VHH binders against L-malyl-CoA/beta-methylmalyl-CoA lyase (citE1). Designs and how they scored, part 30

Target 1, 346 residues: L-malyl-CoA/beta-methylmalyl-CoA lyase (citE1), of Haloarcula marismortui (q5v463)
Amino acid sequence: MTRLCRTFQTAPAAIPNDNSAKFLVSGLTSKGFQAPDWLVPDIEDGTAPSMKDEAVDNIIEHIPDHADDFAGDILPRVEWAYDDANARERGIEQVTRLAEAVGEELDGFVFPKVGRLDDVRDAAGVIADAERDAGLPEGTLEMAIILETAPGRSDLREICQYATDSRLSGLVFGPVDYTAELGGRTLDGERPRWDGLLEALSNETSAADIVAIGGPFDQLFHERAGVTYYNAEGYADQVAYEATIGIDGSWSLHPKQTEQANRIHMPTVEEMERDLHKIESFNEAKREGTGAVVVDGQMVDEATYKNFANTVKTVRAIDETHPAQTEAYYDDDLLARARDVELIFG
Below, E stands for the ipSAE of ESMFold2; O stands for the ipSAE of OpenDDE; V2 stands for 0.75 times the mean of E and O plus 0.25 times the DockQ between their complexes.

## First folded at step 17 (VHH; framework vhh_7pa5_2)

Design x4 (at its last look DockQ between E and O 0.53; V2 from the best seeds 0.00; counts 0 for: pae E 8.0 > 2)
Fold by ESMFold2, look of step 17:
Structure x4 (fold): chain B 346 residues (1-346), chain A 122 residues (1-122)
Amino acid sequence: as target 1 above (346 residues)
Amino acid sequence: QVQLVESGGGMVQPGGSLRLSCAASGFTFRKYAMSWVRRAPGKGPEWVSTISGSGGSTSYADSVKGRFTISRDNAKNTLYLQMNSLKPEDTALYYCAKDYWSGEYYTLYDRWGQGTQVTVSS
């Protein structure tokens, strides 16, 4: 995995509160395991229609004060819809304003409700134009899209092929709008999980070496006997399922969800110890001219070595971005070995 | 598609009453906490009240306690705000919001209504 995104946390960029930027600033100042890999200031569905201009203003006002201290990536979600010219016009204005005002502090943009490949190309063109107008080097601002329309699903392969040599770096599943567009039903309060889409998403994004991100889990709280409390088990179950089928990251609507997903997507201490031991043993055997070695009953050669190397690369990516997380999660000597070991084969 | 439609606003004299409604569709209403939020002219937004999915727990901003009552009818997918003893300071655009919670937790505003105007004028 090359791009780190265990967590895709949306935060409303404006809310009806005396401090309308409250959740945006909370995300920008997040600490420890509540710090997402991607923070997504949300102008779109997370912000009321009457407050979208204020949402843009809040991003412009607060990003410069916090971006240098935020370790992850910052990608605002702008308005867009493949079948709504007014939404696209508003999205163009939002990208243009944000790139001009804070483009040096942003890492890219998230486009919702994309259509077929041509619509995705149009969205990428909006970013390219905004980069040029803001004087930013070509390719500075990346793009992620939300796959939540029937036309988008129909072009999934073509969209991912386009990503291979473009600014498109991630695809995110949007189950709410996808279910509505296909005319799907809610049964017993539960929307379809769309396992076939998730499998295709994992497959096509892997082929393009970009990230796949699962959809939100909006049952944030349980209620029992009048008591409201956080639904930790429900979110954990969804994140674990997404990881099982090769989805790289999880959508978070709340700092508690971010903490859970960040931890679930980290290699365990057992996995790290096992894979480091195999890498270290292979490196010593390679010094003697041998291309393979048996460790704990398993043959380790170049092909299997790459699997173990991926574990170390993942930890290094987390460590480079969030050293406080790796230092808290792994013992000092284990982490030092992960940082220092030579990766002969990628 | 999640939709919230507010109604019941209007002009009322000080001391009067209004009842706001919010019709919800596109999601399983009974599973989600619901809130009322207001925005007065020239002022920032203000949280007003929240009710749990079952209706068993309610909370109110200090400025409206004892005067406003939040309720819901899960059979009709409708949220209500009974507003009594209205003051000129209650003049605002009132919004219905899904999944709103205040306190120690990070509060999310998932979907919004268009708002309904309440004007308290002498």
Scores: ipSAE 0.012, ipTM 0.471, lowest interface PAE 8.0, mean pLDDT 86
Fold by OpenDDE, look of step 17:
Structure x4 (fold): chain B 346 residues (1-346), chain A 122 residues (1-122)
Amino acid sequence: as target 1 above (346 residues)
Amino acid sequence: QVQLVESGGGMVQPGGSLRLSCAASGFTFRKYAMSWVRRAPGKGPEWVSTISGSGGSTSYADSVKGRFTISRDNAKNTLYLQMNSLKPEDTALYYCAKDYWSGEYYTLYDRWGQGTQVTVSS
């Protein structure tokens, strides 16, 4: 089963105030729908150059206090770039220090600006070395990469194929850096959404059974007449689009985003009712006969059944990690059915 | 790639003035609020000032209010900080930052420059 990741929330590991770990701790202590599936302490773009060491220190200091109570996965985003040796060196140091200090509480690392397959392998090697040196069991720490370079895009299929026998568990789109790297121009004032890339990302990650995450939303807040307001509709539209094309999760930098994305990536009540009905009907028909199963006038084979089962599996995964979310979103009867139904396939 | 490049820093005497610039590239500059943040030796980072994407709204830390002025030229993708009546305590590395969100208690940034050094000394 593909790892659950409806929300990829980056939290600057160090911010420029008296409590530099404020946002990190806020993420670690988030509850309900504001709890992300993946919390990503950000040492890279979200942290000022002079605060990188402090970012690492904050992660080391605060992860042990909260990791046990945090239901989701914790994956620090380290510095890395396929074409910047200095960034790579910094990333290696960050991974090494974090693995040594808090590797038991981390779930993996996020590597940005990865190049081709060989670069991804190099990044994986960094984690492997860090595990070894920290005395952690092999495979303890997983890897996600941010797809935001031309070489990375060129090797998308190969990179996803690499996931089958590696610690690679997710790909995240980085549209800002990607656009910039390609020399894209916003002549009309808007950055391209890169639908073709997102579709390819969805396909290749699905084929490899790893998670696909959409990129950050650019227009989350607007200002008019001196007043800032949250663009809930704009973000929801993006998340809905991502969900529509099979992207598993969405990028969040704010608790409101996390809440929206967690909700939107959940099966609707209607979807659950429909698919559970299909599964239950199939199960009953299968028990009564040995031939082809027809449910509501539709012949249902194993492949079709699995599609319905995926809905239930997703809800179960969410329920296991975030029971408060499923209990708030589904009525007791529907949730009980989802918990109890036998999945013959899938 | 997305870049922020600060310039205009230097050494000045107390009471002097400097004007910092930040050249932005790789994103739609006018769509985002921008901020200045500084870090003094031995101290934590300190927010200095923020300006909205349109330039219609500005805010300042109490420590610089009345002395510093933030502005931007969206046609040039450039952020500015006019610093007047400089004090020794203004000595710091000054960073340009792209705002993702400005809240009541803090601003969330998603891009940073490398910084420009400002030294105020007699």
Scores: ipSAE 0.252, ipTM 0.682, lowest interface PAE 1.9, mean pLDDT 91
ESMFold2 (binder alone), look of step 17: mean pLDDT 82; pTM 0.832

Design x5 (from r5 with T98K R100Y; at its last read DockQ between E and O 0.84; V2 from the best seeds 0.00; counts 0 for: pae E 8.5 > 2)
Fold by OpenDDE, fold request of step 26:
Structure x5 (fold): chain B 346 residues (1-346), chain A 120 residues (1-120)
Amino acid sequence: as target 1 above (346 residues)
Amino acid sequence: QVQLVESGGGMVQPGGSLRLSCAASGFTFRKYAMSWVRRAPGKGPEWVSTISGSGGSTSYADSVKGRFTISRDNAKNTLYLQMNSLKPEDTALYYCAKDYWSEFGLYDRWGQGTQVTVSS
């Protein structure tokens, strides 16, 4: 089963405040729908250059206090770039320090600005080395990469194929850096959404059974007539689009975004009712010894059954990690059925 | 490439003035609020000033209010900080930052900083 990631929430690991770990701790202590599936302590773009060390320190300090209570996965985003040796060196140091200090409580690392397959392998090697040196079991730390370079995009298929036998578990789109790298011009004030890339991302990650995550929303605030307002609807629309094209999760930076994304990426009540009914009907038919099963006029083979089962599996995964979310979203009867139904296939 | 490049820093006497600039590239500059944040050696970072995307709204830390003026030229993709009546306490590395959520002090991009030193 593909790893659950409806929300990829970056939290600057250090901010210019008296409490530099404010967002980190906030993320770690988030509850309900504001709890992300993936919390990403951000040492890279979200942290000022002079605060990188502090960011690492904050992660080391606060992860042990909260990791056990945080239901989701924790993957720090480190510095990295396929074409910047200094960034790579910093990233190696960060991965090494974090693995050594709090590797048992981390789920992996996020590498930005990766190049081609070889660079992804290099990044994986960094994690492997750190894992080894920290005395962690092999495979303890997974890897996600941010697809935001031309070389990375060029090798998208190969990179995803690499996932089958590697620690690579997810790809995240980085549209801002990607646009910049391609020399894209925002003549009308808007950058491209890059639908073609997103579709490719969805396809290749699906083929490799790894998660695909959309990029951050960059129209979060608008200004009109001297008033700035939060564009919650715009974000929701982006998330919905991502969900529509099969992208598993969305990028969030704020708890309000996380809440929206978590909700949107959940199977709807209608979807659950539909698919559970199909599964239950199929199961009954099979118990009665029926070879070919027709449910509601549709022939249901194993492949079709698995599609229904995926809905249930998704809900179960969410329920296991965030029972408060499923209990709030589904009525007791529906949720009980989802929990109890036998999945013959899937 | 997304870049924020600060300039204009230097050494000045107390009471002097400096004008910092931040050249932005790689994103739609006018759509985002921008901020100046400074960090003095051995001290935590301090927010200095923020300006909205259009430039219609500005805010300042109490420590710099009346002395510093934030502005921007969206046609030039440049953020400015006019610093007057400088004090030794203003000595810091000054960062240009792109705001993601200004009200919460959330930034998603930073420059390398420009050093401002105020000393007699």
Scores: ipSAE 0.531, ipTM 0.810, lowest interface PAE 1.0, mean pLDDT 93
Fold by ESMFold2, last read:
Structure x5 (fold): chain B 346 residues (1-346), chain A 120 residues (1-120)
Amino acid sequence: as target 1 above (346 residues)
Amino acid sequence: QVQLVESGGGMVQPGGSLRLSCAASGFTFRKYAMSWVRRAPGKGPEWVSTISGSGGSTSYADSVKGRFTISRDNAKNTLYLQMNSLKPEDTALYYCAKDYWSEFGLYDRWGQGTQVTVSS
């Protein structure tokens, strides 16, 4: 089963503005291709220390008004750090308050700066305790973590193995804090891309059937000759690279980034037409009593068929959550075929 | 380890001056816009001023224009706010924030704040 997360959009839950919930509400009321698959109300780094209580208050106040109309998942990012007991205490309080007040409206929590496997287990335990204390069914609230510490990277495999039997459903890369913790240098403003980490992340999360999400692209805007402009090309390049190596989704800091990442992570029309044709041809051959068929010079067996089926499953997941997006992206005939085709091998 | 540490707050009489500093570490300071934000007791948060990564562009809230000057020293990774002609209404906790969103009010890193109290 495919977990949908093309976009992981953080939005500060409180900002220094007359309307401190401005970006939270903007995310909750997002439309079209600017609607993220995961909205992440951010209590952690995106909210000033003296405003974190207000951030929690804003989430409690605004989530009930909008959650029924928001198609994606809502997972607040709480405070946490493997090496800071005070941060963990604040995170426990935040999870406890949110689960009690709006736990039926939330899908889970995001924990930043996790350490080794035992720290990840501790974070999951915080959710489990809050879930029980709020009277929620076991497993209602999922967990995502941000892989951004040396100990977390060291235990990546073990953490992903833990995910197969737990509430952990996603891992997110945090390159800024990771680079800083390793003592890495950011020469001329270019942070290392950490290709080896990203490849390992894609591999280990795929083995555990959970989502991998790339790190933020925080150069949202460039200044040239005193003029500020949106860096569309820079973000698109990063998202395309992430998709190429099998990262499932991308971190977004802005609705414009969400729109770009949502589109880039959709199967192309060519990919869908190709894979549907192979599925349809195999299904026809099966009905006529043949167990395998050659399509366009390729033998189609169960293993090969599953590759084609993954394309259709991805489109169906997007279509179930955001039918307006699939209806805008694919022509009517192609989308109808994707909706209707029988997947005899999953 | 991204850190922002504010200093330079204190008590001052109306009409006086203070200079706030923010020491930044753990990122390439010159590449990012930086902001000052304040929160007075019983009031909502208020953006004060922003300076571009190069220092070539500055902007100010109407309430502080002509009295406050934002500046940066990229060689020392330090952000400054020179506050002149201070009024009791400027009493607040002042934060330094890493600003990369061109629309005001979105930040991904914050300091702990430094208190400014303007009282006669």
Scores: ipSAE 0.013, ipTM 0.430, lowest interface PAE 8.5, mean pLDDT 87
ESMFold2, look of step 17: ipSAE 0.012; ipTM 0.351
ESMFold2 (binder alone), look of step 17: mean pLDDT 83; pTM 0.846
OpenDDE, look of step 17: ipSAE 0.373; ipTM 0.725
ESMFold2, fold request of step 26: ipSAE 0.012, 0.000, 0.012; ipTM 0.363, 0.137, 0.395
ESMFold2 (binder alone), fold request of step 26: mean pLDDT 83, 83, 82; pTM 0.847, 0.847, 0.839
OpenDDE, fold request of step 26: ipSAE 0.410, 0.482; ipTM 0.754, 0.790
ESMFold2, last read: ipSAE 0.006, 0.012; ipTM 0.348, 0.407
ESMFold2 (binder alone), last read: mean pLDDT 83, 82, 83; pTM 0.846, 0.839, 0.847
OpenDDE, last read: ipSAE 0.405, 0.481, 0.436; ipTM 0.752, 0.789, 0.765

Design x6 (from r5 with K31Y S54Y T98K R100Y; at its last look DockQ between E and O 0.71; V2 from the best seeds 0.00; counts 0 for: pae E 9.6 > 2, grease 26.5 > 24.2, SAP .71 > .668)
Fold by ESMFold2, look of step 17:
Structure x6 (fold): chain B 346 residues (1-346), chain A 120 residues (1-120)
Amino acid sequence: as target 1 above (346 residues)
Amino acid sequence: QVQLVESGGGMVQPGGSLRLSCAASGFTFRYYAMSWVRRAPGKGPEWVSTISGYGGSTSYADSVKGRFTISRDNAKNTLYLQMNSLKPEDTALYYCAKDYWSEFGLYDRWGQGTQVTVSS
């Protein structure tokens, strides 16, 4: 993977509260397994229309205080919509202000509601102009987009192909707005899962070597007899399905979701032990002059070795960014083997 | 797409009444708590009232208790705020919000707001 993104956590950059930056700061100061790989300060749908300027002000005020201590990436979601020129104008202003004031501390921007490829190119151009005006090196700020419009879906392949030589590094699915744009129905409160879209997303982003991120799970709570419960099982089921079909990360609306998704997207102890054993056995056989070997009844050649190596590479990427997480999750001996094993292929 | 459309604002004398409405679409309305939030000129946002998904539980800011009543009609996907004994201090832009984490006031979607002005 070109980037680590088990979790894409949006946090409103302003809320109607005496401390309007409360959730932004909570995200910036997150610890342990509640620390997202991507924190997304949200100026867009998570912030009321009258508070958009305050949201930008909050990001500018708080990013310098916390960015050095935040291990993940910080990519604000700005306003944008392929079919709303006013939203695009506000988004341009937001990118411009943020790049100038805190561009050295940010990793990029997230653009919602993108249209066809030309609209995606226009969004990338906004970032390029803002970099230049702020005196930042070209390519400093990357881009992720939210695939949530009919035109965007129609151009998915073309958009991913564009990503191979551009700042576009991730595509995120937005099922709520996508369903609404298609005129879809939420019969009995159940939104379509859009399995065909998710499978296409996984395929096209993998072909472009960029990250795919699943959509939010906004049934955070359920109510029984007047008592509200966090819906842990519902979110876990969605994240597990996303991981099964090769989606790289999951959208989180809450630190509890971030913790669940971070853990689900980590290789299990059993997976790590299995794949390390196969790598170690292959390496020993290679030193003895054997090319392809059978380990535990499985032929290990270069192609299958790379599958085992991906497990180790994933753990190493997490370990480099969040050593506290890997040290808490894996036994000392197992983690040391993952850190030290030679990856002959891949 | 979640959509919240407020209406019913206007100008009214002190002591008067108004009823705000919020038409909701794009989600299963009865499953979510709903809130009213207001922003007065020159002030930060202020939570006003929340009602549970099925309507059995309501809560109010101290500044409006006894004067405002939140209600909902789940058959019509509509949230209401009955405002009585209005004061000049109630002058604000009133927003309808989909409330999904009530202890922290974390809202997923917002309306555009409806203006309430209380003056003589």
Scores: ipSAE 0.011, ipTM 0.356, lowest interface PAE 9.6, mean pLDDT 86
Fold by OpenDDE, look of step 17:
Structure x6 (fold): chain B 346 residues (1-346), chain A 120 residues (1-120)
Amino acid sequence: as target 1 above (346 residues)
Amino acid sequence: QVQLVESGGGMVQPGGSLRLSCAASGFTFRYYAMSWVRRAPGKGPEWVSTISGYGGSTSYADSVKGRFTISRDNAKNTLYLQMNSLKPEDTALYYCAKDYWSEFGLYDRWGQGTQVTVSS
């Protein structure tokens, strides 16, 4: 099964506050629906240039205290760029230091602004070297990349194909940098959503059985009559759209976003009831020795069955990692059925 | 690419004034709050001021209230910081930052900074 990632929450690893690790620790100690599947301590764009070292130090200091209690995955976003050697050097140092100090408690790294396949391989090599040098078992640290460059987009299929035999486990869309790189313009207030790219991302990652994650939402804040407010509806719409086209997870920067995205990417009660019923009916028919199985007037083959099974598998994955979320979202009977049903296929 | 470029820094005497500018590009400027953050030598970074995307809301650190004024021109994709009654304590590298959530100080882009030195 594809790795669970409904939420990709970036948390600045260092902020200009008395408590520079405030957001990092907040993410690490998050509970319920505010707990992301992936916490991403952000050393790159979310951290000021003068605070990069402090960001690394904060990760090293606080990850050991909280990693065991954090249910999700922890993947620091390091500095990297396919066209910036200095950024790459900084990233290498960051990966190396973090792997050495807290590699046992990390799940991997996120590399931004990756280029073509060769650049992705280079990034993977950095992690491999860091594992080796830190004395970690090979494959301990996984890799996610942010798709936000033209070369990366051009090699999307090849990069995803590379994932089958590599530590690459996820692709994240970065629309801001992507738009900027392409010289995109927001004329008359219209923003490109890049639906074609998102569809391609969904397809290629699915083919490679890795996670696809949408980019950050650009209109999170609105202002009316001098009052700023959180655009919950707008964010929910984006997340829903991403879910609709098969994107596995959504980008969040705040616990409120994480809560929304976690909920939206969960199968609905109706979906669960429907798919469980079909699975159970199919299973019963098979036990009775019937060849072709028809459920509710629909012929159910192995491929169709697997689609239903995916719903259950997703819920099980969430339940395993975040039982408080599934228990809050589903009634006891439905959840018990999801936990107990035999999956003949999938 | 996304860029924030600060300017307007320099050396001034105590009691003097400076106006900082930040030119933004690569994103829809008006949709995002913007902030000024400074870092003095030997000290940690300090939040200075934030302005909402459409300029209807502003906030200031206590240390600069009454002396500094943040503003923006969305037509020019430019953020400003008017600094009056400058003190030696205001000496710092001043950063422009793209604020994803103004109330919480979540930044996702930073400039390289402009140096402000207040000295007699």
Scores: ipSAE 0.297, ipTM 0.700, lowest interface PAE 2.1, mean pLDDT 92
ESMFold2 (binder alone), look of step 17: mean pLDDT 83; pTM 0.847

